# Designs tried in a protein design chat: VH-VL binders against a2ajx4r71to235. Part 12

Target 1, 165 residues: a2ajx4r71to235
Amino acid sequence: GRCNFEDRLCSMTEDQTLQPGWTRRSGIISNSPPFWDHNGNISAHFLALVSRVDSISSNLRSRIFLPTNDQQVCQITFYNFSSNQNGKLIAGLQTLCGDPIEHLWQKTEILQSRWERNVITVQSSQQFQVIFQAQMLATHGQEEVIAIDDISFSSGCLPADVCQT

## First folded at step 5 (VH-VL)

Design c03 (framework fv_tislelizumab)
Fold by ESMFold2-Fast, scan of step 5:
Structure c03 (fold): chain C 165 residues (1-165), chain A 116 residues (1-116), chain B 107 residues (1-107)
Amino acid sequence: as target 1 above (165 residues)
Amino acid sequence: QVQLQESGPGLVKPSETLSLTCTVSGGSISSYWVHWIRQPPGKGLEWIGDIYYSGYTYYNPSLKSRVTISKDTSKNQVSLKLSSVTAADTAVYYCARDSYYGMDVWGQGTTVTVSS
Amino acid sequence: DIVMTQSPDSLAVSLGERATINCKSSQSVSSYVAWYQQKPGQPPKLLINDASTRESGVPDRFSGSGYGTDFTLTISSLQAEDVAVYYCQQYYSYPYTFGQGTKLEIK
């Protein structure tokens, strides 16, 4: 299924932060772009990290997945939108319940006019989580945004109940 | 069927402010970006700026000190003001709608001549 | 600003023959390129968005392709009604920018 953030965070979790982290937004309630989700719907929701006067960072974590096999590919698709000059978004893997995050994809700050679709193929011999890591520098009062929407995991991404090493 | 129609003065004197209005019919401007684009005689297209229903605007940096785009959602109108005009501002001015994927509906254009 | 450069500036193609127009961006614009057709005295008409998606009502002889910095508009079998100036436009980053235009004529 697709995680489109209409009802909740799709069982994804956020690391602790002192500032507001990832939040659900829509075009109707937004003060800055994006003003619609990746399908052009101003009422549909997406997930956004918003910076104003302070630097901010947050990690969004998927459920734990079983090791991949050579017979079925595990692919992650998602859309991203960036309205910032001083930030980046990274999609990566964390294995063995705490290993360093392996970067699979990243986007550095560029003002994008539209949502971009991304497809990442995952191969891991160990249990893993998918991490979306975002960071933005202070903007001196401008509202800047990194947004994601419509995360989907292919049939080769098999859920696990608990991390095992 | 959504239609856009530009209106304004055909002749503007140098140093004055050009004011144009784009009227939208057959649909609401509330869900769309509305752009202003101009085309000098015999030349190509130049993007001026856009506005979303929330009032958020982007302007071409080459024009930003002179350009203001505003909207009146109750009248389904978008307005362009361009101050301190010169002969270089002589062009056909278009408004166009953008629902995320390119500008799919355009007005017929209004000709503006800057001359004394 | 992203500069869009079209080639050729003008071309003449015989009826029924293939016409190709190229557009190059000064930096990657992903697939965020639109193509417009403009006939004398008329506003531009959107033909292709997202580099290769044909707009509703546009004849299937029109197709777009490309990604990154190099884009092409193809008319597979030129008709008399296709005489026009064609523009590419990037909407990857503000400010939006257009190519200089390519004038298409019947040979």
Scores: ipSAE 0.008, ipTM 0.510, lowest interface PAE 13.0, mean pLDDT 79

Design c04 (framework fv_tislelizumab)
Fold by ESMFold2-Fast, scan of step 5:
Structure c04 (fold): chain C 165 residues (1-165), chain A 116 residues (1-116), chain B 107 residues (1-107)
Amino acid sequence: as target 1 above (165 residues)
Amino acid sequence: QVQLQESGPGLVKPSETLSLTCTVSGGSISSYWVSWIRQPPGKGLEWIGVIYYSGYTYYNPSLKSRVTISKDTSKNQVSLKLSSVTAADTAVYYCARDSYYGMDVWGQGTTVTVSS
Amino acid sequence: DIVMTQSPDSLAVSLGERATINCKSSQSVSSYVAWYQQKPGQPPKLLINDASTRESGVPDRFSGSGYGTDFTLTISSLQAEDVAVYYCQQYYSYPYTFGQGTKLEIK
């Protein structure tokens, strides 16, 4: 993929908050799964949202894209690793900078032992952003994780300048 | 190359704790993960649990209240303890090297009979 | 827990003929399925990982396929040494689970 989180967030942005959200992790510094990236590499990095004592939530946003057309498909490819019993990860679209998120994919309450590759085909008549929305409730002593790696956008996903309002 | 060898008592009394050891050669247990699997006579395979290089463990929920997996890096050994055994725990017990791509190296297995 | 259902429970195939074993998961497991061969008195031997990747040293007559919930192990030309019990296993989520096994015999 395009965005493998080895050095930074690579063009993805978080909504502004006072709490920490997505953090970079690798298997070698992790105390809970995942202990590897999607290639089984313990030293490679991924993004993780980690919950233990307090509830936590965060949105990760893509760049703005132009409306899709019928000449080339716009597909989002990403890997997820979810290890939680009271959380959720949603991948969706947001148009007009504030419209409700249209849910295209989700994963809830699962204890994965391996990364899963996901491909989502996008169709939108308006400019849009891709949103990865994660939420986990407090676990009171058990560390739970939602992780994402290697986000990429196909050639049919055309960059735009600004969000319509 | 890595090799695993199980050892422990062949006979355990009901209500006692079963203790097995997996000895690793050709590599350090700090460098990989180890799973325990068992097989009752004439039946299929049941996964018991795993221990990672970090010391993190996960146990099959069906056995979680009775199972402890630990490691001793100085002896290059992984241990399995199963408490409150019954005749249903009679099985061949295997340890296996667990990797991102499955369990590729298995020990020979050690037979455990639970009997008075 | 993800349930792995194997079929058939047993099959008899003539030497040189094709053998096919199926494995179904109760939920999608992506490609995270392994196939094991077990001969009497021996530990299981990993044949195939990641649904279709053959382990080093495994004869090319063994092949795996599938994704999601439906998986297949194929032996293209049965040899006498292939008599064994075969198990599928998912390692997508905890706990790992195995199929019940398929006993392969010569007809």
Scores: ipSAE 0.655, ipTM 0.859, lowest interface PAE 1.5, mean pLDDT 87

Design c05 (framework fv_tislelizumab)
Fold by ESMFold2-Fast, scan of step 5:
Structure c05 (fold): chain C 165 residues (1-165), chain A 116 residues (1-116), chain B 107 residues (1-107)
Amino acid sequence: as target 1 above (165 residues)
Amino acid sequence: QVQLQESGPGLVKPSETLSLTCTVSGGSISSYWVHWIRQPPGKGLEWIGYIYYSGYTYYNPSLKSRVTISKDTSKNQVSLKLSSVTAADTAVYYCARDSYYGMDVWGQGTTVTVSS
Amino acid sequence: DIVMTQSPDSLAVSLGERATINCKSSQSVSSYVAWYQQKPGQPPKLLINDASTRESGVPDRFSGSGYGTDFTLTISSLQAEDVAVYYCQQYYSTPYTFGQGTKLEIK
């Protein structure tokens, strides 16, 4: 589904072992960019990982998806906004619990002034989850942000009910 | 209907601080960023920095040790201070609003000459 | 910093002919490029934002295109009032940067 984070996390889950985590923000309550969602609306919400003095990292996980097929492509569309000088955002796949994340896309150490739309095509012979992994190192006291908005999955991304062995 | 107008001294001596004011009329400063841009005679445009409604500022790294941008929301004014000026700071200075869709409203510009 | 490079530095085009100005960024800026027109003694005027969106009141002979690192401003049929310096600008990342400008003249 399409998730614009206006109410909640839209069925995405945080990895509980990597606190502190993602929070919902808007331009009105932000001390640093982004001051808008991806449509330029200062009142609309997005999901942000924020650091000032300590290093932070967090994973945001999708539901489990079935292996991809040749009939329909599985594409992930999302917007990112990174305003940080010492961090990174990775979008990737995890096929089994505890497996290394296969990196499909990343953005590192950039001071964005606008949201960027990204489209990633997924191919997996196994069940998988999409992971958005963000990390930021300790800062010089200025607030730094990695943000995501409007995550959507195409019709080729078929839901699975359980993690299968 | 939003208009921006720069003002300040036309002549500044080397080593002094340049102080300029951008007055906003016809609209709320709370819905946009205000940028300062300059243009030396016969040269191109150089971005100086911006201030958002919240007071957040970012300055061009090439100038940041000398630049301060501030705002007075009760007067709808944005100010630029540039310290330790030299002849290289001679330029027309513009303020411009950014409503997320680009810098669509610019002031007319104010000419600053640095000379003794 | 992202460097914006325009080509050509100057361009002479006959009235009614097509003028094309190119702008290249040193790294991807998505679609976040604006084009400005500046006439002598005047401030820059925004013509195009988001690479291809024409500002209200700008004649339809002006069009923009591009994504990533390569951007183009086209004037389909040059008019006398179009004589100016044209600048591209990226606003994807801070600091914001401008191209060096292209001077457009009548041949």
Scores: ipSAE 0.635, ipTM 0.847, lowest interface PAE 1.6, mean pLDDT 87

Design c06 (framework fv_tislelizumab)
Fold by ESMFold2-Fast, scan of step 5:
Structure c06 (fold): chain C 165 residues (1-165), chain A 116 residues (1-116), chain B 107 residues (1-107)
Amino acid sequence: as target 1 above (165 residues)
Amino acid sequence: QVQLQESGPGLVKPSETLSLTCTVSGGSISSYWVHWIRQPPGKGLEWIGEIYYSGYTYYNPSLKSRVTISKDTSKNQVSLKLSSVTAADTAVYYCARDSYSGMDVWGQGTTVTVSS
Amino acid sequence: DIVMTQSPDSLAVSLGERATINCKSSQSVSSYVAWYQQKPGQPPKLLINKASTRESGVPDRFSGSGYGTDFTLTISSLQAEDVAVYYCQQYYSYPYTFGQGTKLEIK
């Protein structure tokens, strides 16, 4: 599936937090970049984690997926943007019975003023969720943002329709 | 056709504040970023900073303590102020538009000389 | 800051021959590189954006290529009006930075 955030969070869910977490934004309703989605559309939506007061962290979770196999590749494609110099964006894996999150991809300490396409390959012998974790340190003055857009899962990423804990 | 035009005093004394204005015609500044770029005599291009309609700005860290970029949407103008100038600030100053496709429209540039 | 380094600093090419200008970034900038042409007394003119997308109105003899850290601007058949200084620029990360420029002359 493909999630471009034009309606809601699609099949993604957010961990509960006492601070504002991931929010759906567009260039029309933003007072800080990004002012367009990954295709340059100012009215299209993306998800953003926003801070300029205190440090903030939030997790965005995918639906549950079945264990992967070697014959069909499970790939996750997404776009990211960051105006925060000391922020961190992690794409990781969490099994339903396993903690902690296994990091598959991360980006740290890099200002990224344009949308960047990323592809990660997943291999798991257990059912899993993909987690996007963003962390930002407080900064002075202007609003700082970590944003993601257009998350898609290849045909090798098979949804689990049965609720298993 | 969108056109940008810089204007300013041409000569500024050391330690004073340089003030430049970029006037946009043929389009609204609310639909794109506006950048300031400078070029010292015989040297290359240096990015100063940018502003968007929302008021968001980002400045080159090497100049951040001295630079302010602001906009007046009703006049379709973007302004640059650079404080505490020295001879190193002598350059041609350009404003340029960015609509997600790179800086595709530039002003003609205004020459600024810092001398007594 | 990302440093953009061009090579050569100056290049002399005969009319009708191919000119190649290189640009290297100190770290990956994906495809977010633009190329500008600047003639004496004029502002820079955008030629190429996103490493390889030619700007409207730019002759098709100009082409760009590259990804990551290595980028190239090619003029397939040099014409007299192409004499200028050429700059690469990354807009992947703040602050935006330019190469030092390559002066292109007729041999």
Scores: ipSAE 0.030, ipTM 0.652, lowest interface PAE 7.0, mean pLDDT 82

Design c07 (framework fv_tislelizumab)
Fold by ESMFold2-Fast, scan of step 5:
Structure c07 (fold): chain C 165 residues (1-165), chain A 116 residues (1-116), chain B 107 residues (1-107)
Amino acid sequence: as target 1 above (165 residues)
Amino acid sequence: QVQLQESGPGLVKPSETLSLTCTVSGGSISSYWVHWIRQPPGKGLEWIGFIYYSGYTYYNPSLKSRVTISKDTSKNQVSLKLSSVTAADTAVYYCARDSYYGMDVWGQGTTVTVSS
Amino acid sequence: DIVMTQSPDSLAVSLGERATINCKSSQSVSSYVAWYQQKPGQPPKLLINDASTRESGVPDRFSGSGYGTDFTLTISSLQAEDVAVYYCQQYYSYPYTFGQGTKLEIK
């Protein structure tokens, strides 16, 4: 599936963090951009990591997937909105059991005015999770944001249950 | 139909502050955001900044130290102030509304000449 | 800042013929490009938004295409009233930036 964050996190999980992590927001309750989802709807929800004064970081994890095959392509589709001067959003793969994150896509310091649709093709010989890793340095009181919406996985992304070592 | 109209002084002296007003009729400034754009004689378009209906603003970094955009919802007006003007600020100034899908309604423009 | 570069600076096309104006961005702007038409003494008029979506009331001879860094405005059959300067503009990120303009004239 498709995860639009209107009700829940769609089986996405957040890693432990010392700061408040990803929060569900809409244009109506936002103090800074984005003031809409990717369709221009001020009432629709998205996930945002928000920083003002302190540095903040958080990871958002997918379900575990089986190794990819050549018969059906595994693709991740998602929308991003970054409005920050000292931040980074990375989309990557982590093979199970604490391996380093393989970076597939990133967005560094940028002040977006609109959401951007992204499509990433995944190839992995091992079981993996998709990780959205976000970090922002202290903002000197200006509210800065990294936001994500409408994460979906194509039919080639096959669910798995457990870590294999 | 929604209409925007700019107004302000036609002539401003160097080092003074330029003050322009954009008056909205046929709709409320609370339903969209408003941009300011300028065009020097015989040149192209330069984006100055915008104000969202919540009051959030963002200004072109090239002008940020001199620009203030504000709104008065009771008068249905958006204002632009540009301090410390020079001859390089001579231009036609436009305000335009944006409802997410581009700047679809523009004022007629007001000409500002910076001269002693 | 994202730089928008238009080509050509000026273009002369015969009535009824196709006119093509190009716009390149210095970095990807997704589909967030608008095209404006400006006639002498008038404000710019929005023709196309989101690279290819035509504004209501704009004749169907105007079309836009492109994604990422390369964008095109096409007028399939030029008419006399189409004489104007055309500007592309990115609104993907702040500050918003415009191309330098293309002056379209009739041969």
Scores: ipSAE 0.682, ipTM 0.858, lowest interface PAE 1.2, mean pLDDT 87

Design c08 (framework fv_tislelizumab)
Fold by ESMFold2-Fast, scan of step 5:
Structure c08 (fold): chain C 165 residues (1-165), chain A 116 residues (1-116), chain B 107 residues (1-107)
Amino acid sequence: as target 1 above (165 residues)
Amino acid sequence: QVQLQESGPGLVKPSETLSLTCTVSGGSISSYWVHWIRQPPGKGLEWIGVIYYSGYTFYNPSLKSRVTISKDTSKNQVSLKLSSVTAADTAVYYCARDSYYGMDVWGQGTTVTVSS
Amino acid sequence: DIVMTQSPDSLAVSLGERATINCKSSQSVSSYVAWYQQKPGQPPKLLINDASTRESGVPDRFSGSGYGTDFTLTISSLQAEDVAVYYCQQYYSYPYTFGQGTKLEIK
């Protein structure tokens, strides 16, 4: 499904973290960029991981998906906004049983002025979750940000547990 | 409609601080991002920096941290200060508004000459 | 910094003919490119934003295209008033950077 983070986390789950993890922000309540969502709306919400003094990392996890096939392509679409000097955002796959995250996409140290739309194609012979992993090292300077918005999964991304509908 | 007008001294001595003001009419600076851009005689455009609604600023690193951009909402003005000026800072200075869709309204520009 | 490179540096085109100006970025800027027109003694005027969106009041003979690293500004039927220097600019990441400019003249 499509998740625009306007009122909740959209059934995405966050791994436990020692520091505050992903938080919902909008332009109105932000002390640092982005001051708008990818449509220029200052009131719309997005998810942000914010670093001020301590190193911070957090993972955001999707539902479990079935193995992919070539009849219908499984694609993940999302927007990112990074404003940091020593951070990275990774989009990847994790199969069940604690396997390492397979990195499919990343964005490292960059001072963005605008949101960027990303599309990644997923192929997996096993059941998997999509993981958005963000890390920023302690800077002891200005607030640094990694933000994400409007995550959607194409029809080829089949849930492991389907509704009765 | 929204209009921007730059003002400041036309002549600045080397090593001094250049101070320019951008006055906004027809709208509030609380509704716009404001950029400063400069253009040396016969050359192209160089982006100096920006100030957002919140007062947050970004500056071009090539200006070696000599830049300060600030705003005074009560006067509807944005200011640029550039310290330790040299002849290389001689240029026409522009302010421009941005409402997310590009720099669509520019001031007429003010000429600054750095000369002893 | 992202470097924006325009080609050609100068261009002479006959009235009524098509003018094409190219702009390349040193790395992808998605669609975040604007085009400006500057006439002598005047500030730059925004013509196109988001690579292809024409600014209100800009004649429809002006069009923009491109994505990623390669961008083009086209004037389909040159008029005398179009003599100017044209600049491309990326606003994907800080610092914002401009191309060196293309001077457009009548043949």
Scores: ipSAE 0.681, ipTM 0.850, lowest interface PAE 1.1, mean pLDDT 86

Design c09 (framework fv_tislelizumab)
Fold by ESMFold2-Fast, scan of step 5:
Structure c09 (fold): chain C 165 residues (1-165), chain A 116 residues (1-116), chain B 107 residues (1-107)
Amino acid sequence: as target 1 above (165 residues)
Amino acid sequence: QVQLQESGPGLVKPSETLSLTCTVSGGSISSYWVHWIRQPPGKGLEWIGVIYYSGYTRYNPSLKSRVTISKDTSKNQVSLKLSSVTAADTAVYYCARDSYYGMDVWGQGTTVTVSS
Amino acid sequence: DIVMTQSPDSLAVSLGERATINCKSSQSVSSYVAWYQQKPGQPPKLLINDASTRESGVPDRFSGSGYGTDFTLTISSLQAEDVAVYYCQQYYSYPYTFGQGTKLEIK
């Protein structure tokens, strides 16, 4: 289903890391933009990676999906808000643990003032996961942010019951 | 019926600091963002910067070293300071509110002439 | 910075005829484009936001369209009061940028 981050990570998983990565925020508790979700709601929650004195990176993973077919398109819809001078957000696919991520969408070094709705069409002959990979280098100025909200998967994105080893 | 009104010195000398005030009536500046925009005589519009209701600011990189936007919620005012002015800073200066749906309410503008 | 380019620079249209103004952004700005009308001695007036959403009180002869990099403002039946300079503006990313303006005149 649709994941709006109002309660934790909505069954998305974060790759194991020694440092906190993605955090749940809202406009009310934010010290820097975004101060609202994509509907202008200051109380709604979204997921944010916030700049630190040291570099920070984190991956967010979806559930496993079956190979795609031509009967119904598999589309990933999500909103992003990036406000950084030395950061990067990638949305991509990974077919096996440890395989390189196939980059499908990217946003780098941008100071957004509004959320942007993104739609990615997925084609894969293998089972796959959707990965949101974010990185920001150390910052010495104002707080920088990479934020994501309202991830949804169309009906053509078929959940897999088990991973193929 | 929110209204914005700019005020300033009218004339400022080269190398000095320009100070402008935007006074808001009919609403609170804590409910929206306020932008500063300028327009040189016979030319188009140039965005200067914005202050969010939280006090967070963004400036046009072309002006960032010279510009400061601040607000005083008790007076319902937003201020613009522009240092080291030159003749190129001669313009009509506007403030405008933004409630997430675009800059829908603008002040009438205040004319600033930089001349010795 | 994102550059907004309008065409034409000036346009003369007869009363009752259709006027079309184009705006192109150097990078995708999603739907985050606003259109403003400015008459001599007055501040800009917001006509359209989010590419196609008409501001309250703006006559329905004004319409906006577009997404990504190509945007259009249309006045379906020009009236004398529509003589003005029209500006497009992106508010997708900072710094906000305006087009150079299109001067609309009666033919």
Scores: ipSAE 0.698, ipTM 0.861, lowest interface PAE 1.1, mean pLDDT 87

Design c10 (framework fv_tislelizumab)
Fold by ESMFold2-Fast, scan of step 5:
Structure c10 (fold): chain C 165 residues (1-165), chain A 116 residues (1-116), chain B 107 residues (1-107)
Amino acid sequence: as target 1 above (165 residues)
Amino acid sequence: QVQLQESGPGLVKPSETLSLTCTVSGGSISSYWVHWIRQPPGKGLEWIGVIYYSGFTYYNPSLKSRVTISKDTSKNQVSLKLSSVTAADTAVYYCARDSYYGMDVWGQGTTVTVSS
Amino acid sequence: DIVMTQSPDSLAVSLGERATINCKSSQSVSSYVAWYQQKPGQPPKLLINDASTRESGVPDRFSGSGYGTDFTLTISSLQAEDVAVYYCQQYYSYPYTFGQGTKLEIK
């Protein structure tokens, strides 16, 4: 599936948090970059984690996927926009039932002016979820941001319903 | 057709503040991002900073907080102020609009010489 | 800061022949490179954006290519009006940075 965040969060979920986490934004309602989605549309939506006076961290989770096979590749495509001097975005895998996140991709401490398209190939012998983890240290100046748009999963990423224990 | 036109004093004394204005015609500055770029004599291009629709600004860190870019929507103008100027600030100064796909419209440039 | 380095600094090409200008970035800038043409006494003119997208009104003899750290501007058949200094520029991250310029002359 493809998730462009124009209506809702698609099938992605956010880990429970007591602080504001990922929010749905567009260029029209933003006070800090990005002022457009990855197609240059100021009215289209994306997900953003914005800095605040306290440090903030949030996870965005995909649906559960079956182990990968040799017939079709499982690829994750997404766009990122990071404008921060103290932040980090990680894309990784979590094997179900409490495994640590395996980091596949990261972007740290960068002031982007444009969205960047990323493609990650996944190999897993077990059921997994894709996790986008964002972290930003406290800031007292202009807002800093980590944003994601247009997440898609290739045909080799096969949905599953339950945790294998 | 959108046009940009820079204007300024031409000559500025060392330690003073340089003030330049970019006047936009044929479109509203609220519809564009506006950049300032300069070019010292015989050298290449240096990006100074940008102002967005919302009034958000970002400046080249190499100019060490000497830069302020502001807009006046009622006059359709963008202004650049550069404080504590030295001979190194002698350049042609350009403003340029950006609609996400690059800086497609530039002003003709205004020459600034920093000299006693 | 991302450093943009052009090669060559100066290039002489005969009318009707191909001119090739290279631009390297010190780190990946995705496809976010623009090419500008500047003639004496004039402001820069945008030719190519997003590495390979030709600006409206720019002749089709101009083409751009590249991704990541290596970018190329090609003029397939040089005409007299193409004599100018050419600049590459990254707009992937702030501050925006330009190459040092390539002066294109007729041989």
Scores: ipSAE 0.624, ipTM 0.834, lowest interface PAE 1.4, mean pLDDT 86

Design c11 (framework fv_tislelizumab)
Fold by ESMFold2-Fast, scan of step 5:
Structure c11 (fold): chain C 165 residues (1-165), chain A 116 residues (1-116), chain B 107 residues (1-107)
Amino acid sequence: as target 1 above (165 residues)
Amino acid sequence: QVQLQESGPGLVKPSETLSLTCTVSGGSISSYWVHWIRQPPGKGLEWIGVIYYSGWTYYNPSLKSRVTISKDTSKNQVSLKLSSVTAADTAVYYCARDSYYGMDVWGQGTTVTVSS
Amino acid sequence: DIVMTQSPDSLAVSLGERATINCKSSQSVSSYVAWYQQKPGQPPKLLINDASTRESGVPDRFSGSGYGTDFTLTISSLQAEDVAVYYCQQYYSYPYTFGQGTKLEIK
């Protein structure tokens, strides 16, 4: 399924609740890039982590998926937009609840002008979740952003019910 | 049909501030970005900076300490100020609009010569 | 900054023949490359955006291709009116940067 963040966080869940973490945002209300979603629509929504003064971090988690096989490819497609001088976005896998995240993709310290489409092929012999991990260190004055839009999973990414313990 | 027109002094003395205006007709500056680009005689194109309708700006780091881009929505104008000019700032200056799909409409350019 | 490098600096092609101009970026810019045509005394004219999307009103003989770091502008059958300097430009990240330009002449 495709998650375009127009109504809510879709089936994604956020680990952090004590600080404002990921927020739904649109170009029309934005004071800093991105000023549109990945289709150039100023009114469409995307998910953004925003920093100006304090350091901020947050994880966004997918549903649990079954182990992959060689018959059907499991691919994750998503768009990213980073506008920061001291931040990073990581896309990775977590196989057991509480395990370290295996990093598959990363974007650091860049002032993008356009959204970038990313495709990650997943191979895992265990059940897994996809994690988007974002962090920006404190920057005073200018608003800095890490944004994600239109996360989708190919037909080879098969849903599972519970994490493997 | 959106049109852009640059205007300003043709001659500026070294150490002074260059002030240029881009006037937009046929549409509102609230609908797009406006970029400033320059071209020294016989040379290539150099991007100076951009302003978005919200007032957000970004300037080329090579020029940032000397550049200010501003807008006047009521006059449908975008302005460029470049301080402490030298002979190296002699160029044709262009403004161009960008509605997400590239800089598709450009002004005709205004020639600026920095000379004593 | 992302550096855009064009090759060749100048190119002479006979009327009706194919002209090819290359553009290389110092790091990946996805598909966010535009191509401009500039004739003497005129502002640049946008020909191609998003690496391969031709602007309305631009003749079909102009085409663009590429992704990542390597981009190409092709004129399939050169006409006299195509004599100009051609620039590639990345708009993936700030600051925007242009190639040095390729001067296209008739052989």
Scores: ipSAE 0.716, ipTM 0.860, lowest interface PAE 0.8, mean pLDDT 87

